# Ledger of designs, part 6: VH-VL binders against Protein PLASTID MOVEMENT IMPAIRED 1 (PMI1)

Target 1, 154 residues: Protein PLASTID MOVEMENT IMPAIRED 1 (PMI1), of Arabidopsis thaliana (Mouse-ear cress) (q9c8e6r131to284)
Amino acid sequence: LVRIGMQKLSCLLSVEVVAAQNLPASMNGLRLGVCVRKKETKDGAVQTMPCRVSQGSADFEETLFIKCHVYYSPANGKGSPAKFEARPFLFYLFAVDAKELEFGRHVVDLSELIQESVEKMNYEGARVRQWDMNWGLSGKAKGGELALKLGFQI

## First folded at step 5 (VH-VL; framework fv_bermekimab)

Design d6 (from pb1 with heavy chain N57D)
Fold by ESMFold2-Fast, scan of step 5:
Structure d6 (fold): chain C 154 residues (1-154), chain A 123 residues (1-123), chain B 107 residues (1-107)
Amino acid sequence: as target 1 above (154 residues)
Amino acid sequence: QVQLVESGGGVVQPGRSLRLSCTASGFTFSSYGMHWVRQAPGKGLEWVAVISYDGSDKYYAESVKGRFTISRDNSKNILFLQMDSLRLEDTAVYYCARDQGITIFGEYYMDVWGQGTLVTFSS
Amino acid sequence: DIQMTQSPSSVSASVGDRVTITCRASQGISSWLAWYQQKPGKAPKLLIYAASSLQSGVPSRFSGSGSGSDFTLTISSLQPEDFATYYCQQADSFPYTFGGGTKVEHK
């Protein structure tokens, strides 16, 4: 990946992991965790402390942080806005006690969150600081959902 | 609830040094840029300095540049202002304030403020 | 440095009055302007950011307008808790600079 003419922006991605909820009764008692990593590499992956499912939910209420670089082409005096290179992150739920189980994988491109925040400031005069995410789970957790809130700092 | 508490102010002699601290609680300190703003008795607000969330970027008002140093310890949720070569014109209540959010160049508004700490001089 | 000129320096008003405060930047700052309220002995409180966006928890009687170099803060119907000093602040470039303040006091 060639980044000639691009500048590097240091960024901190924050992931407030709220809960895995509306889980089937068969999931009760399992210890769950949530993992966040760059899509292209397992290096620097972070995960929550295990949380046991009780009454159909695992209430993590933990915030994870990942440092990364986002590359961008700066705005020019000719009216072209700043453009950000894709920075995808992979999110997934896992079971500590049953590592063979898969509950689905979700990708969020941090560059799209940054672009949205910048565009809203430029056109609407308000910044989006937090994105509420609610993803349907699959496999043995089908019917349940993963709730988290994303943010970033530059 | 989100809170910032300043400490370290007091009476100093001209030419001496003083270090101010600002302890943060109720939010993820390491995710926010932080500012110092001062106010001389009976006067208006004057912006002093800013530090990025990770401490890698810093900016200062011209009046304090070269004399003051802003820094932070994210492991302890503390913001610092090291004030060297203090002058009578530095007499003020010093506030720390949290940077509200994001531009790609680190410029922002101050949404949470501490109560302030007074720095003054004896003759 | 960008100079912020605020007017008036003080205004005498009664509860229920419409109060207007102006702020002029020495150069264009787009919409990179905030308004703060400060009560005696207290820290400032953010009211308006990005020239016209109301901060969460701030009453709707406060509004901001303007772009470029001329900006206005309006209190549509002054309440007892609104007697305070108000400051504008540019966030276009470092160093950040504040206006001189406008004291809203009892008539």
Scores: ipSAE 0.000, ipTM 0.477, lowest interface PAE 12.8, mean pLDDT 84

Design d7 (from pb1 with heavy chain N57E)
Fold by ESMFold2-Fast, scan of step 5:
Structure d7 (fold): chain C 154 residues (1-154), chain A 123 residues (1-123), chain B 107 residues (1-107)
Amino acid sequence: as target 1 above (154 residues)
Amino acid sequence: QVQLVESGGGVVQPGRSLRLSCTASGFTFSSYGMHWVRQAPGKGLEWVAVISYDGSEKYYAESVKGRFTISRDNSKNILFLQMDSLRLEDTAVYYCARDQGITIFGEYYMDVWGQGTLVTFSS
Amino acid sequence: DIQMTQSPSSVSASVGDRVTITCRASQGISSWLAWYQQKPGKAPKLLIYAASSLQSGVPSRFSGSGSGSDFTLTISSLQPEDFATYYCQQADSFPYTFGGGTKVEHK
């Protein structure tokens, strides 16, 4: 893919992993981790330290950072707004002691967060750089949810 | 009336510590990333450090990494630079500067600068 | 770290002259480059961002061009208030780095 005429935005994606909560009793005692990576490659993946499930929750309270680039075409004087190339990240919960378990996965496109931040600035006069996420889990963790806060710094 | 005012500079002895402050006014300080940039007498500009709008992310120049700590107090609109293990090579006017911040497209460039505060050494 | 090489280190110019300053990055930085002006005893002032975008309030005699690794700042007709030192700065990645500066002086 040739990115002629596009500019490169250096970004730091921050992922504050709060907790995996409301987990079934069968999950108690397992050590869990959360992994974040670029959707297109496993290279450069970042993960939390393992956290044990106690009384239906694993309270990670850890922030992950991943550096990346987002490509965009700037707004022109002819009325065309800035356009961002998709920059998807994959998030998933895993069990350190039972790697065969699958709890689902979630994709967040960083370019969409940047677009939303621009839109909010225009309407409310203030930047939005933090997104509270709460994702339902599946498989053996069905009924539980993963809570995290996403942010970015340019 | 957007302003940044540095303070805390002065004469210090090698190996000592010094804390610089930068007070912001006329804009929503908590919405902007902030930088420290220094300039040795008769020399060019050298980028020192940056801190994100909420204080959670920080980056440093290699020459100061492990010795300097950038921080901020959004409730008081103040940016700090804690300088430990000071060396003669740290002699410079220290400027604080705001990320452009008017839109995402204008972020990551320094559009508002303070007047600077001088850090120098005596025997 | 990305190294920014700026040339010339100084240029002697007269009012009305066209002044050209160049900046070269040690690796590709797309258009993530800014130009600053600094007058003696004063803080730097942002002139150009994103390699070619003129900052609000900056006179149109200033222009920036280039992409990738080679960039140019041009002052089309030098005015008395333009005698200053000019710096380029890359915003591609941390740590941010400045060029060595170009002093535009009388003569």
Scores: ipSAE 0.006, ipTM 0.473, lowest interface PAE 12.9, mean pLDDT 84

Design d8 (from pb1 with heavy chain Y53W)
Fold by ESMFold2-Fast, scan of step 5:
Structure d8 (fold): chain C 154 residues (1-154), chain A 123 residues (1-123), chain B 107 residues (1-107)
Amino acid sequence: as target 1 above (154 residues)
Amino acid sequence: QVQLVESGGGVVQPGRSLRLSCTASGFTFSSYGMHWVRQAPGKGLEWVAVISWDGSNKYYAESVKGRFTISRDNSKNILFLQMDSLRLEDTAVYYCARDQGITIFGEYYMDVWGQGTLVTFSS
Amino acid sequence: DIQMTQSPSSVSASVGDRVTITCRASQGISSWLAWYQQKPGKAPKLLIYAASSLQSGVPSRFSGSGSGSDFTLTISSLQPEDFATYYCQQADSFPYTFGGGTKVEHK
């Protein structure tokens, strides 16, 4: 579909992968990675270097970058705000040597982060630069958490 | 034709008040945030204040907080800067400028400027 | 407040020269930076917004680059109408702040 009347915003999504933590003892020794991709396609996915679980945690301390575009309709002449086309990204933890294991998935819509940043600027006079994300893990990692920090550049 | 015209500048005495106006034409004034920027004689640009498209949000430079008030009248396409407790350091050409408007993140940049109005002080 | 430092304060140049002006923010401002041109006795004109986006109607010889805290405005081949003072401005947070300006003058 042709996006008539829409503008294209070039973005760099940054994902600071902090740690998978509070993992069950049964996961000690596994090599884990974190994958980030567009929700609708596996093309262009990025992932961390493998990190081994030790004492219930895998401390990645790695930042991933994904270049993308976000489409939007400009604000109208009546003061209606700009409208963004959804740009969802899928995040998940995986075991390098046991990729059949599922630990859960989390979706973050980049267009919502951009909108929140604009709203915060208009309300508080400063842009949101970083979003702290935590999600509970499932499957063999149930009880554990994945911690990451999101940001973007235009 | 998009145009901004400032008025209300002149010679004032310290401690007095002055109100500047900026009349907009050629665009939908009510859709754009508006800025005031000043420039002291022979010096650089200094940002003064901004007001959102609907007048609900306002921000000020530290040097003018509590003394200056930005406001607008969308029915008349006029931007105002009420300047109270004026100081010699407020001597400058005052420009009104339009926020870039109808682009996200471009709204924070000033794409249309008036010609400026001079505010100066008698000894 | 975010301090914006421009260098140099002045540049002596000839028509046809490549001119580079730099701007440094006291803290990270992502790409929330604009460049303005001001000719004597006139209001400023927006050249570049969002660090690298060329404003409509501005000649392609002007370009902006950088992100974070270091930014550059480049004029690839200086024209007679380009002798002016140039200012950077951060739009990351309020209050907005301008650099001190760089005057591009004739040799």
Scores: ipSAE 0.108, ipTM 0.697, lowest interface PAE 5.5, mean pLDDT 87

Design d9 (from pb1 with heavy chain Y53F)
Fold by ESMFold2-Fast, scan of step 5:
Structure d9 (fold): chain C 154 residues (1-154), chain A 123 residues (1-123), chain B 107 residues (1-107)
Amino acid sequence: as target 1 above (154 residues)
Amino acid sequence: QVQLVESGGGVVQPGRSLRLSCTASGFTFSSYGMHWVRQAPGKGLEWVAVISFDGSNKYYAESVKGRFTISRDNSKNILFLQMDSLRLEDTAVYYCARDQGITIFGEYYMDVWGQGTLVTFSS
Amino acid sequence: DIQMTQSPSSVSASVGDRVTITCRASQGISSWLAWYQQKPGKAPKLLIYAASSLQSGVPSRFSGSGSGSDFTLTISSLQPEDFATYYCQQADSFPYTFGGGTKVEHK
């Protein structure tokens, strides 16, 4: 891929994995983990330490960090704002002892978080630094949810 | 070549109004955000206000909000600061400054500055 | 408001000295920090933007580092024209705020 006229930002994506919660009783006793990776490759994937489900929840309370590059076209002197190339990340819950189970997959595009931060600064004079995510789970974990807090640094 | 020149400063009495101007030359004024920054005698720098390139967005320091109004005339390459209800604490050299133009996240860095215009009080 | 604290308030130095000035933000500001130089009776001059990017035309003896809440400006070998007051400025959120300044003066 040739990124003509684009510049490169070194970014650190932070993922605070709070909990998988409101899980069905049938999930109690399973060891769960959360995986975060670039959507296009398994290289550089990071995951939490295993956490056992107790009383319908697995409280991870662990922060994951992923270094990446985001490409962008700078703001021009004619009032055109900076534009960022898509940088999607895939998030999913998995069972350590039952890898055949799937609980859903969620994609977050880091470029969209950066764009939202830029827009908030332009209109409100303050940056968005943290995004609270609460995603519904599927499969055997249907009815439960995965709680995360996302952030980034440049 | 690239230049900012402030004018309109002077001696005022508390409660009065004063309008500062900043004339830009040597660059495409309408493409840049502009700032006012002040400095009280013997003190440090204090950011006052900013206006976007097209005049649609403005932000102010809390100390001047509701009393000062930043505006611009892109057809004449002039930045203004209308200062109402002036107080002794507004005594300062007022600088206009240009946004660097290299911005990723809407942040402003001031790369070109005028020489400043003094606002002070008598009696 | 984000408070910017500079240390030291003044430093006595000689030509050829390495000078380090620090700036601390009351909250995290990522890399959105600039450094300015001001000589008596003159307007400030931009030295460093985005914490570590050298402004064009600024000598390479000036460098910036840091991220989050702690930042430093370093002058690797002080020159006669570098005796001035230096200010940091956060660009994370409005209102923008400056540090109190650090005066670099002759020993």
Scores: ipSAE 0.157, ipTM 0.706, lowest interface PAE 4.8, mean pLDDT 89

